# Designs tried in a protein design chat: VH-VL binders against q96il0. Part 11

Target 1, 167 residues: q96il0
Amino acid sequence: APERGAERRDTAPSGVSRFCPPRKSCHDWIGPPDKYSNLRPVHFYIPENESPLEQKLRKLRQETQEWNQQFWANQNLTFSKEKEEFIHSRLKTKGLGLRTESGQKATLNAEEMADFYKEFLSKNFQKHMYYNRDWYKRNFAITFFMGKVALERIWNKLKQKQKKRSN
Key: E = the ipSAE of ESMFold2; O = the ipSAE of OpenDDE; V2 = 0.75 times the mean of E and O plus 0.25 times the DockQ between their complexes.

## First folded at step 23 (VH-VL; framework fv_pabinafusp)

Design pab31 (at its last look DockQ between E and O 0.53; V2 from the best seeds 0.00; counts 0 for: pae E 4.4 > 2)
Fold by ESMFold2, look of step 23:
Structure pab31 (fold): chain C 167 residues (1-167), chain A 120 residues (1-120), chain B 112 residues (1-112)
Amino acid sequence: as target 1 above (167 residues)
Amino acid sequence: EVQLVQSGAEVKKPGESLKISCKGSGYSFTRYWLGWVRQMPGKGLEWMGIIYPGDSDTYYSEKFKVQVTISADKSISTAYLQWSSLKASDTAMYYCARLEYYYGEYFDYWGQGTLVTVSS
Amino acid sequence: DIVMTQTPLSLSVTPGQPASISCRSSQSLVHRDGNTYLHWYLQKPGQSPQLLIYEVSDRFSGVPDRFSGSGSGTDFTLKISRVEAEDVGVYYCMQGTHWPYTFGQGTKVEIK
């Protein structure tokens, strides 16, 4: 099997996003869109008294965000590269220049580009299908643990109320 | 690991021909544009031109269009910069560099350079 | 051709102090896709150029946080928050929006 020959650029979300949340924030923060994935990263708050269950939920959300950003960063890079290769090939076949009079890249019209968009979607259909399946699995797990955390917090409130009556 | 390895330094006389090379490894050589950049002694950087090794499509800066020939042999992942008749003014360091054409139009990886000295 | 003008052409910096390099283009560098293809390179003594900053402000992989880029349109700045000995060399801005690609004349940064 052929290896994708170029080393991928470092596409880590923090590598292309220059957002820095406040150091002592008590809330999650949503940063600006990542250049490569086009997703807005969430910067998760870590409370001082985080329970093991709350930590597991936070870690799952962090891992899901990283997975999602990596998937779309890779897909966006592939899309961009294949789009420009398609344009390059079509302009050369038509005997047209690659650059406009100003020296910027020439483009194809929307009708000509439609063939590329259809081909790209068809070519990547299975990959996107597996992504959607995994996305649903991850969001189900997150929702399940959110419910468990909610029950844990209710339980802790009840135990705290019982202790106040005893004291 | 992306690497561009250039041929060694050359000492020539005016009127002689020369062909220097740049071998790419660690990436898909035919899917990236490769450019040549000149640096005259004590001077800045000048873009000379680029080639797409996949189809040998080649473009030159107007300044260099008749001065040099850019070519590639994709079977050995090697690009070339060639002069048919060197001039003393061609004395310079020559770099090859990989162009990220599809996202940002910048040179991300560079060869070590080939010093060409043309003495009259 | 787009002329890229750097100032200063030479800069002597006390270690640990900040440095700024300006780059001005003769035309807007805003690409038709809305992005600005202004890039910064460092050529250390005896070495090939290396990419520092692409698209005005994005640091290339492995570039320390002390390097930052800013600007828009025709005026751009590279800043080094605390200059270290390894930052010595010649800095070039480059535009990638228009063929032919053009570089600034370079700014030599030295430690005094």
Scores: ipSAE 0.232, ipTM 0.672, lowest interface PAE 4.4, mean pLDDT 84
Fold by OpenDDE, look of step 23:
Structure pab31 (fold): chain C 167 residues (1-167), chain A 120 residues (1-120), chain B 112 residues (1-112)
Amino acid sequence: as target 1 above (167 residues)
Amino acid sequence: EVQLVQSGAEVKKPGESLKISCKGSGYSFTRYWLGWVRQMPGKGLEWMGIIYPGDSDTYYSEKFKVQVTISADKSISTAYLQWSSLKASDTAMYYCARLEYYYGEYFDYWGQGTLVTVSS
Amino acid sequence: DIVMTQTPLSLSVTPGQPASISCRSSQSLVHRDGNTYLHWYLQKPGQSPQLLIYEVSDRFSGVPDRFSGSGSGTDFTLKISRVEAEDVGVYYCMQGTHWPYTFGQGTKVEIK
């Protein structure tokens, strides 16, 4: 059985915008939109005395962000590719050139492109459903851990108040 | 990996015909435009034309429309640049290049070049 | 045809110093889709051209971060933050907005 050469999908370089927040920042920072995903990355602040629960929350947020970035980057690449294929195919079917008389790249009008968008959405509907499901699951988990961290912080504050009253 | 491999150097006389080749590999040859670029000795780069091997749709620069023929054989993933009658002025390096148009519009991969020398 | 004008045509740079190449088009390179199809190529001595920057500012895969592109409309710039010995060659701007595609004259970069 001839080994089907794995078509190395040119993985879009994960050019995570190296937005480096200022080193002395005590807050989460929002970067510019990523080139591929168009999502704004968040740089999460790391407290000096980060609890194991806070660390777990931060990691879960980061993993969820990376998951979102990768999903949308791949989706946008797929969209761009299929869009150009559609335009090319439609122009050829119409007997139109791929260049205008002025030598510019030919495009389709908005009405013709509406068919592409409809087809693309239909084709990717299941993928978007799975994404939405997983997005809700991840965000629910994040929210749950946020609640736990909040309770931990309250408990720690109460313990500190009791210690100050006993001294 | 995407590769464009061109035929070897050619030495010809004026008036002779010539056909040079560019073989694509590592990608869907029929789904990408392929272009030819001329570089005369010690000069810059000049686009000659582009071909879509899937249907052999071809665009020429006006300067080259009557001078050369661009063709492709999709069965062997090969594009061609052909002269019916060479001139001394056709002495140049010829490059083939792949046009990326799905994620932008740029020439990303180039052949190694074919040197054509036309001398009496 | 769109005329691409590069300046300078020759540049001699000390290693570690920055370099800048300008490219001007005779017409706007903004396509009706909103994109600008201006690209930069390097041809090293005895080699084929290689893509450096596409669509004004996007680095091609494997291109070092010392290379950057900028510009809009008709005026474009390639910058090298720190020139290395491997950066020697002829740099070309190319427009892909209008057919036929056209190159600048090339800028020869040499090391001092």
Scores: ipSAE 0.567, ipTM 0.835, lowest interface PAE 1.0, mean pLDDT 91
ESMFold2 (binder alone), look of step 23: mean pLDDT 93; pTM 0.946

## First folded at step 25 (VH-VL; framework fv_pabinafusp)

Design pab32 (at its last look DockQ between E and O 0.33; V2 from the best seeds 0.52)
Fold by OpenDDE, look of step 25:
Structure pab32 (fold): chain C 167 residues (1-167), chain A 120 residues (1-120), chain B 112 residues (1-112)
Amino acid sequence: as target 1 above (167 residues)
Amino acid sequence: EVQLVQSGAEVKKPGESLKISCKGSGYSFTKYWLGWVRQMPGKGLEWMGIIYPGDSDTYYSEKFKVQVTISADKSISTAYLQWSSLKASDTAMYYCARLEYYYGEYFDYWGQGTLVTVSS
Amino acid sequence: DIVMTQTPLSLSVTPGQPASISCRSSQSLVHREGNTYLHWYLQKPGQSPQLLIYEVSDRFSGVPDRFSGSGSGTDFTLKISRVEAEDVGVYYCMQGTHWPYTFGQGTKVEIK
């Protein structure tokens, strides 16, 4: 049985955003762009009297954010790796060194890099289609729960107003 | 697992030639740069040069360009550092290291080092 | 060549106490692509150097969480939250942004 050398896919470290909002924050905070995904993380506020529906919405938002962060972190790593491999392959085909005379990484021109982008997009097209589908499903679910939470908040405000009129 | 295994310690006289080796395993040897780093006794680390074993493309620091020759044999996943004529000042520990270049430029895996002693 | 300046050059730490090492570059280490190629190595006594931190803040595989890197541009810091006996050695910063690659002078960490 050929030992499948497990290429340890260097999974992007789960970028725990080092951004910690102030402990007394009463709102969601947007962190700086994550190093790997380039997505800005959101730190969701947790109210003291969080309803079960609000909690479910928050969890769904958090899970969707984590999913997005992981997807783009891994995609960016894959892109970087494939880009370098493409550059090296093209330079070699041209009989050029992988570095300049000054020792810097050699680069390709914009036209040659356009071929890489086209090939990369073509190769990853199906992956992006699945991502988009899942992104829409997740966001639809989030939007649906946002609507439910909004209705719950309206109802609770109406009940409180009725109680205050009855006393 | 990525491993770099270097040849054993060498004791030489001034004027002698020397070739030390670094064998890579656990990765695609032809797809990663290998670097050599010198450490003189009680001193810091000095980059010497790098080689791409896939095509033997080689780059030296200015300090080492005329002092040493870096080469590789991809058939046996081995890189070499060679002196044509050793000096007493070449007495040092020499490390080979793999250069990561896909996600940045850093040495991620290191050999155990080869001690070279040049004495009269 | 880029000059990497480490401070202090020697540090004696009580076990369980924090340690901090600074590394300053003579020029910005921000690459054209926005990445910063500042790395930290540890050379334990009688051993080869080992990668601890790459790209300012990312821990290499197997590196304990007590190690952390920070900084930007020209000023970088390696922190050890709780120094252990196994952390004894010489720490080097290295820049990979500019050719040629250059190391700091090293910081010797010892236990009191």
Scores: ipSAE 0.627, ipTM 0.846, lowest interface PAE 0.9, mean pLDDT 91
Fold by ESMFold2, look of step 25:
Formats: structure tokens, sequence, C-alpha cells
Structure pab32 (fold): chain C 167 residues (1-167), chain A 120 residues (1-120), chain B 112 residues (1-112)
């Protein structure tokens, strides 16, 4: 359904694809804000001795970041396009000029712009509720796996310590 | 698979009328702005005007507003560029192109062009 | 009207080598709310123009990543990191910020 934006977004480079952390980084990196989502991507470190549980956590975080980046990039584009459509339509209805003296698009007064923001919020309410639900679900899952990884690391260090004592 | 197909080349004499067409397919014709762009032989590109086929809302570049008429028939997904009286200086290639009017204001998909030759 | 000036007007490039095209506008192309509506098109020999780059730096769908755009305000650059045979044609910059929309005079890119 999103005629204006979705086609372009699935082919556009992401901020993650343009950001390249140091080759020997041993840490996650936070890159600059993505142009479209305005979110700062995390560049995840992949250790050589990554356990299956650690891999699952990292992939879940990567998938959640991609989902979040795409959601906000699409929403920001939709917001921008619908805002300009609203302005154009209202200027025509009022018989006002569509362009300023410089030839740029004109805008509306604050009261009329408030009408747009109310309409946009109402139209997108359900989509944002599903986003919030999915966001919480994903973050609870990530937190759960973080706990499992933390326990795995503690247990492995205790097992290593016992082996060194017995040798 | 967005496609804009224009009518064929025209050879005309000064003073004759002409109406060339641009048929859109593969997208919602009435939901996108469409523009016309002129390219004189060996020259660059010039914006002529735009139309929103859904309600025929039409805007012209100042240079062209009295020279041509832009129209559309949404029932057959077709836009038109029309001259009442051609001049030799109207000899050019004419393109239709789909316009992203609300974000970025750029032409994304173009027709193949219609060559119009006006000579005595 | 906004005048768009391209340099060079003609460019001969050895295949595999980079190319750079400059576009300068007579006024700022920054739209209200901060966006810059500067776009690049390629017209291959005997073909219609095709969109390459929109909003200064965004590649259109299907455009190879060897094409990149940069710039701000009034000065903009299109770069081709490695020119291929299929890249020959005339490159145009266009501004969409101010009516009337205007194009640069074109830069012809040839292979030598």
Amino acid sequence: as target 1 above (167 residues)
Amino acid sequence: EVQLVQSGAEVKKPGESLKISCKGSGYSFTKYWLGWVRQMPGKGLEWMGIIYPGDSDTYYSEKFKVQVTISADKSISTAYLQWSSLKASDTAMYYCARLEYYYGEYFDYWGQGTLVTVSS
Amino acid sequence: DIVMTQTPLSLSVTPGQPASISCRSSQSLVHREGNTYLHWYLQKPGQSPQLLIYEVSDRFSGVPDRFSGSGSGTDFTLKISRVEAEDVGVYYCMQGTHWPYTFGQGTKVEIK
C-alpha cells in the first residue's frame, strides 16, 4: 500500500552499510544517525569464540535493530509526504498561493497544521500500537537472552577455575 | 514495471495543431503527478509543466504557460500535450515523466519521448 | 529562475577510472525543514533520461553503488568510482526546490 516510499526504501543504503568499524574492534560501535530513521545504528562485534547462545542474542539484537530502523524510516517518509499532501490540498481549498516568492512550497498557519498532526496520529494509531507491542516483546526477549548469556559466562569461568585448581 | 508510453513521432508544418499523448501503466495513474519536459535538438532539458490526473490540477512553467495545453483523460490513463498553432521553434523531443511532487520533487520514470518536427 | 551550471561540459574517461561532475546553483537549494532537492539524471545515447541520484546523495532503485552524490547549499558533485562502457551519455543535475524546476546544461561523458 505505501505507494510513495516503500519502493525506494528497500533499495536505499542504510547507515549501517555506510559505517565501517575498525577491523580489529572488540566492541560494539554506535554509528551516526541514519538519514531516514534518525536512529543511531549499533555495529555488533562478532567474537571468534561466540557460543551458540551468544550468537542467538547477537542475531536477535541485529534483527530488532533492522526492524526498528525500517519502521522509523518508513514512518518518517510517510509523515513527510502526507504533510506536504495536506498542505497542498488546504492551500488549494483556501485559494492561497502554492509557492512563496522564491518558488518554494508554501505552508499553513499553526492552527491548520495542528489539524494535520491530529489526523496523522489518529490514522496511524493502530500501527503505532502494534509497533509498541512488538518493541516490548523484542526487548523482553533480548533481556531474557542477555541473562542467559551472563549465566553461561559465569558458569564457564567457574568451570575453568575448578579445572585449573585440580590440575 | 511502471511504464509511460508516448505517441509516435510527428512531422508538421507551421500553423498546424498537434496533440501528443502519454499513457501510464503499472501504477495508479490518478495518484501521481505527471510532467512534460522538452529537449530541443542538441540541447538540454526544460520543464514545461505538471498535471495531477486525479483532478486535472495543472501548473505550467512561465515560459510555456501560453504555448501549450496539458490535459489528462483518467479513464484511459493518458496525459496530453497540445499546441493550437505550431512554430518551427517547437521542433524538439518531448518527454512525459512521473513526478514525486510531495517529497523530493524529482522525475522518477520517463516515457520514451515523442519527436516533433515542424518545418515548411 | 535558478541557474544550474555544470562543469565540465564534456569529459573523456578511460574505462575503470573515476569521473567527477560538478553542479553549482545560483541560489541555495535547501528546502524549508532542511532537505535539499538536488537530483542527477543520465541520458544514455538514444534513450530517455533516467534518475540516478535524488536529494543530493540517495541512489535511485537499481543504480549501481559506483555512483555517489555529495554537496550542500549551492555546490554539488556526482562521482563515478569506476566508469564502465554503459555509463556513457549526458549527465544532468536538476533542482526541485524552486519553481520553475531547472536543469544543468549537461555533461557529456565519453570513453577514450
Scores: ipSAE 0.546, ipTM 0.813, lowest interface PAE 1.7, mean pLDDT 86
ESMFold2 (binder alone), look of step 25: mean pLDDT 94; pTM 0.951

Design pab33 (at its last look DockQ between E and O 0.23; V2 from the best seeds 0.49)
Fold by ESMFold2, look of step 25:
Structure pab33 (fold): chain C 167 residues (1-167), chain A 120 residues (1-120), chain B 112 residues (1-112)
Amino acid sequence: as target 1 above (167 residues)
Amino acid sequence: EVQLVQSGAEVKKPGESLKISCKGSGYSFTKYWLGWVRQMPGKGLEWMGIIYPGDSDTYYSEKFKVQVTISADKSISTAYLQWSSLKASDTAMYYCARLEYYYGEYFDYWGQGTLVTVSS
Amino acid sequence: DIVMTQTPLSLSVTPGQPASISCRSSQSLVHRDGKTYLHWYLQKPGQSPQLLIYEVSDRFSGVPDRFSGSGSGTDFTLKISRVEAEDVGVYYCMQGTHWPYTFGQGTKVEIK
């Protein structure tokens, strides 16, 4: 199985929300998987009356998505190239033909391919560990700002109620 | 900036030997496959073979494997295409090109070409 | 050997108008890894070939977005949304799935 990102959405759920998530989150659109990262991009809605806090949250989510997309696009490319390089090297070392009778690249048996997958996971362990750390940091920050936006929305509703009472 | 610079045009007679060159710069020469492609006058493109300069691992199209020799000198980042005995039918433009062999199998950067003319 | 057949062999286009080039292979170009190694090159007059599109639809670095590729299996298309003077030359499709690598016979694109 190729090492592909397990992340299908880079935005954190609103775990602290006291009401419906910001309208941007409810109106966001999820596109098809990107051919390089294999991740589905989120197309963020920009409302007319976006507050400074809402803008900061949206930018943080956009930046996190871009970072995540780039990481997995690069990792998938590396995986593909290293896989084929491993196959080529093993076939040559064993004195086997590099191409089938149709002229297409030959492959290795399942046991030998398992060696590659184990080796790839081992080589990339630290890189994926740093990715996971940064992913958690980014998602914690996103969740924090989602909470702040939720509180801002509540305060705005209270302010609107006070204005109606005074009128 | 990836650059492949080939040796100049050659005018030869049948039976003579010839070695043309392709010097790579702007990338790790020993870490990429390099191929040779022939274009006969007024005709399309034909793959001749490839070499990995890092260890000189070389593979030929069956059409060309007895006609030419592909080699490289990694100390000067240069690949070669060589004939031991030219024929008039070898008159063509010859390109070297860098090959992404492990993924996609396409030629991404090309030399300017070397015109070889073989006439009696 | 995989035969790559291009149509048309020659195309004369009014500047600013679209152009479309078809490439058909004698066998499927789907690689064992599930990807399709069909590529497009442009050879401008007096120049060496240059890569335009790799893996059916991916534009190479510096290639304008007016170039697009599509297709699957054995049938592929290169489209130029608005032909410009700098787009004249011979377009080749190439397959990288099967040795020997083979190119189409070329499609010459000219401005009227």
Scores: ipSAE 0.509, ipTM 0.791, lowest interface PAE 1.9, mean pLDDT 86
Fold by OpenDDE, look of step 25:
Structure pab33 (fold): chain C 167 residues (1-167), chain A 120 residues (1-120), chain B 112 residues (1-112)
Amino acid sequence: as target 1 above (167 residues)
Amino acid sequence: EVQLVQSGAEVKKPGESLKISCKGSGYSFTKYWLGWVRQMPGKGLEWMGIIYPGDSDTYYSEKFKVQVTISADKSISTAYLQWSSLKASDTAMYYCARLEYYYGEYFDYWGQGTLVTVSS
Amino acid sequence: DIVMTQTPLSLSVTPGQPASISCRSSQSLVHRDGKTYLHWYLQKPGQSPQLLIYEVSDRFSGVPDRFSGSGSGTDFTLKISRVEAEDVGVYYCMQGTHWPYTFGQGTKVEIK
């Protein structure tokens, strides 16, 4: 029978950042770290006269942020689960209980946990390689659009200066 | 779906022994802690103890350590709460609950409860 | 043991109105891992307890969005934005940060 119950918890809730910037803000706001991803969300300012190019840049930044938040939220959940499973497995192998005599969760020493980190990184290496590749692609695209927006803004300022000189 | 099904209501006399059960389904029974929670009539919830069915590792609250025995049979995905000698003060609703421990320490799924009545 | 204090112990609410329940711990519920293991349960009349909120603010599966949890350290709040008839029951906070686990006294929510 498929373990259908466990799969729903392994998806980090779509972290709608509970941080709402002031409605009168004229700049981007950085929220507190997200509970699941530990990444600080950015609330992007929307200008009243947003150009199509500025809008495209903003959307690309938002999509990239959401992608990054989801990746790390899911990775952190996976890490937490696998860490506990590793601890339990090692304690059991040692003939130790899963809790201390006081009833607290038993832990492994730093040396034993180093093995977990090594194994976890090895197991997730390919996943991290794909993440890094996609991160670079997304950021390259963002940077490219930032350059275009900057040029558009310069051009618009020059046109406005010319109109003011002709009147 | 995760389910915990408890045994039926019990009516006993003081001094009698009792063993109630909680059967887990829809998850890996041996990989999750199960807890027992007491609720006296018209009172709040009291944690009693937890068991890891995989190896029967068991921990009690100090209040219940000498009063009850928690056990499990992993072959039939069943946990037990047992009294050797019941008292009138043991009259309560008893719940089993699954303890989530991967993401936090909380009871996520609960049995329907077993009412135990101890009267002369 | 950690003492969990709920306020109020009883609340009568008109349907569609908001409700708020406070839970205070005798010590900080911030665990060494940086998480806060404060949870909220609802026990409806004649039913077993059910998980509503875990880790201060996360809604359990199937829990309506009208339920929200907040707080930090020692002070926590459960809010119901619009109380419905199905929300009647006893609400419990629980801490899982310190051993042993402890529950609040419960808050009985009734409809006016």
Scores: ipSAE 0.651, ipTM 0.856, lowest interface PAE 0.9, mean pLDDT 91
ESMFold2 (binder alone), look of step 25: mean pLDDT 93; pTM 0.947

## First folded at step 26 (VH-VL; framework fv_pabinafusp)

Design pab34 (at its last look DockQ between E and O 0.26; V2 from the best seeds 0.00; counts 0 for: pae E 3.3 > 2)
Fold by ESMFold2, look of step 26:
Structure pab34 (fold): chain C 167 residues (1-167), chain A 120 residues (1-120), chain B 112 residues (1-112)
Amino acid sequence: as target 1 above (167 residues)
Amino acid sequence: EVQLVQSGAEVKKPGESLKISCKGSGYSFTKYWLGWVRQMPGKGLEWMGIIYPGDSDTYYSEKFKVQVTISADKSISTAYLQWSSLKASDTAMYYCARLEYYYGEYFDYWGQGTLVTVSS
Amino acid sequence: DIVMTQTPLSLSVTPGQPASISCRSSQSLVHREGNTYLHWYLQKPGQSPQLLIYEVSDRFSGVPDRFSGSGSGTDFTLKISRVEAEDVGVYYCMQGTYWPYTFGQGTKVEIK
């Protein structure tokens, strides 16, 4: 997550992209980047003859996308809010006011901010480890179901060839 | 969705006290600055002050420092603007607004306003 | 205090035509760290102010791209490329660089 992206998020994470694909689309669509997560959502096509296994795969992909977008939206907001809290707390602890002697907004210098960046990275290391583990686990599951769908389609094609021969 | 809901219109006489409220929802109330802005009838906007509800750290514009009190009750996500003795010149619309202090110093979400009328 | 001066104070515009509002500050609004905290708000009739543009040129969430901001130092401009009926109201510039925060006098925009 880039620092600039996290610093520019000023809203609650409840916001969602409003991209709407065409009604007659028969393909997955990739929409514009979500404002909060910076991720591009996929709008999945639902065929009329979708098998139960194909439905499970599509739902797993949808759920994984929602999970991923929520994680990054929350992480960006957390970075912004924890940075603000750190600055406020440090100024208060040091007995400094909100404004400098020139009348402009007081902030911490780069040396003082280094403590925040170290603390944030250390504090969130475990969260990112769990995210990476869950991301790979979900990707493995998606790949596994893609394989199962591929086998189902081959079997159905072979079954149709057997019926065509008997007909 | 971020929402700021203010208390209803007030009609008061000079010398009376008044406390108006602003309730925040849809966001972490204690982690954002909140400010008050006055708009006198037919006039523009004037900043009055700000509060950080997380610790009640409060700052006033010099013009309003002795005229009003800004406070918050974080347990109910509510900020307050209070007068101990109203004057006829306090007749105005009062807005609360959420302040983005660090990333631009602007008011992003506003309450609907509270009309205060002070007359004999 | 920083004085924010808007021109014009009133503007009648034909629907679909562009509009431009100027805002001048009595001092430079550039923060020492490089940011310029100049913002634009719209107050529609009977409503509270709403943020349009922050930091000179950045559109707030949900603001149509017909609104644009520009300027530097002490001179700033809000432009509306095609004014629509829902754009009527009073437009205010605001500076956030110095306390107290101050607003311009407002520019009333109405449809002719």
Scores: ipSAE 0.356, ipTM 0.700, lowest interface PAE 3.3, mean pLDDT 85
Fold by OpenDDE, look of step 26:
Order: structure tokens, then sequence, then C-alpha cells
Structure pab34 (fold): chain C 167 residues (1-167), chain A 120 residues (1-120), chain B 112 residues (1-112)
């Protein structure tokens, strides 16, 4: 049975942003950038009389946000890991120490790092293409539900105006 | 879970050789540096050296460079700290620790420690 | 070697009160890449050291939010907003910018 257990641990913790908006806020709040994804989380406002469509929209926005946070957190972790492995391997190949004469961590110059960035982007190109595709699909769905919610709100306003005219 | 398990306490005489161990588990042993830290009785912490088990690259503190040998056996995920000739002044607690190197540079997991007592 | 100086060396705190520990380095701990490899460890009585704060201000996993780190260059501070009984031990600052890595002298925190 293949030891499937070891690979899962390099996933960024699902960092529930500890940002809590003020309880009396009637608006969406933007938190500070997440440590791993560097994305600013949005805390979505929940209306007291949230319709089923509004709830569905909110959930879809939240799920999409979580998906984005996880993707970028994992991507940033992968990038950092591969970067350090590249630096380590390159220094070793050159017969250079991992520490400078002053005892600091050795780094590569910008030219050498350009090769890493090019290779990393090439290697991850397909992953980014799939991400972009899925991002557009999710945002299209969100936009569609935004339209439905807007129509529902218009309809409800019209019904309220008719009821006021009949009394 | 990441774990570092050290060998048991040692009682030795001056002039004897000693090799203590630190076994890593729950992570890729060959991809993380391991360090050794000395803590003399009632004293602070002192870095002795670090090893990269993947290629056995090793850095020593100047104070410990000629006093100890740090090694690793990657086949059994184990690092070692060795003395050729113990002194009474080597009486201390010895800790191994994993160096996180990818996402920073800090020691995140520590062994339980190995007490070494050198007495006549 | 980089000398790390902690103050105070001992601190007796009433439970629920705040605590503050300072750490000064003999040289700037800012790495050429801009990172500062200053870390805080706690060694509880009879236990191994455990990581609390890494890179000046980042809490390690499982570390309570009552712990916070701050500082820059050569001057660093660990704060405990409300000291609890489980916080008893010796706190060490450590620099990881330069080899060899060096610890402060340690600050013993006790409860009154």
Amino acid sequence: as target 1 above (167 residues)
Amino acid sequence: EVQLVQSGAEVKKPGESLKISCKGSGYSFTKYWLGWVRQMPGKGLEWMGIIYPGDSDTYYSEKFKVQVTISADKSISTAYLQWSSLKASDTAMYYCARLEYYYGEYFDYWGQGTLVTVSS
Amino acid sequence: DIVMTQTPLSLSVTPGQPASISCRSSQSLVHREGNTYLHWYLQKPGQSPQLLIYEVSDRFSGVPDRFSGSGSGTDFTLKISRVEAEDVGVYYCMQGTYWPYTFGQGTKVEIK
C-alpha cells in the first residue's frame, strides 16, 4: 500500500483569517493579507432577511474565496520550497558554501535567479492556465447569481409599491 | 507529525568515546537541516553545529569544531553527535532540532534531549 | 559571533498581568534579502525548547495569541499580554541570520 500519508502535510494550513469585522457592520469587510496566500480575505455581510438566492450567492463567493486562498497559499509554498532547493543545488554545483564569509545565508545573483523564475513559470504554466479557467467559471457563476439577486430585489420592491397603492 | 527522537541518557568516564543519535520522522529527512544544541547544567543554549542529511554538508561552531563530529545516516533518518574523548566539561543536555529552511530559517521541532554525564 | 543580550534575566509576574522581554543583538539581524531571523523560544521546566515566535513577529503553529513579537534591526521584544501558569519557563531569543547561531542568556519567567 503506497505511503500516501506524507504528501498532504505540505499544504498550507487553511488559515481562517482571524480578522473579525465589527459586529454592527452592514457591509463586506476586507481583512489584512493572508500570510500564505497574500490575498486579502473578504468577510461577507449576512443580511437579517437574507433570501435563499442571496444566501446562495454569499456561499458561492465564500467558496470561491476559499478556493483562491488555498490555491495561492499552496502555490507560494511550492515556490518558496523550489526556490530554496534551486539555490542550494546551484551553490553546491558551483562548489560554493551555503554561508557567506560573514556567516549569512548565501544567495544567488539576479541573473542566476532569472533562470529559476523562467523554469518555475514554465513548469507551472499549465497549472496557472487551469486556475485561470476555473477562476473565470467561478466568477461567471457569481455574476450570474448577482444578476438573479438584483432581479429578485427589483421584484420585491415592485410588489411593495403595488401593495402601498392598493391600501 | 514531525518528531525527533533522541537516544537515552549516557553516563561515561573522561576519555571515553560517545555517539548519541537523533531520529527524524514525519518529514523528508534528507531535505531538512538538523542541528545540535548543548545546554550545560543550569546554563543557556549553545549551537554546536548543523548537518544537511541529504549530502552530509556540515557547519560547526568554532567552539565545537574539533570537539565533536556531526554525522547522519539518511537510510535510517538518523543524525549523530560523536565525541572521540569525553571531558567532564561535556556534561550537559544535548538537543537535536530541525531547521526549517524553505519558509524561513528557524528551528521548529526539537528532540526530547539526551543527558550526557561525564564523571570520574 | 553575534552577541544576544536579554533583559531582564528574570521576571516574576502575577497571573493575568502582561510581561515584556527585550533582546538586543550586537549587530543588525537584517539579512541582505530583507528578512530578519530573530526567533523566540520557550523552554518549560524539564522540557525541550519550543518555538514561539519566528522572524520577529510570526507566531508558530499552536502558539497562543497572547504572545507577540516585535522589533527591528538590533532591538526586539517579546510580549505576553496575559501571563498564564503554563507560560512559566526560560525564554530565549535566537538569531539565525549569522552562523554560528546564537541565543540570548535566557529570561526566567516565574509566577508570583
Scores: ipSAE 0.613, ipTM 0.846, lowest interface PAE 0.9, mean pLDDT 91
ESMFold2 (binder alone), look of step 26: mean pLDDT 93; pTM 0.949

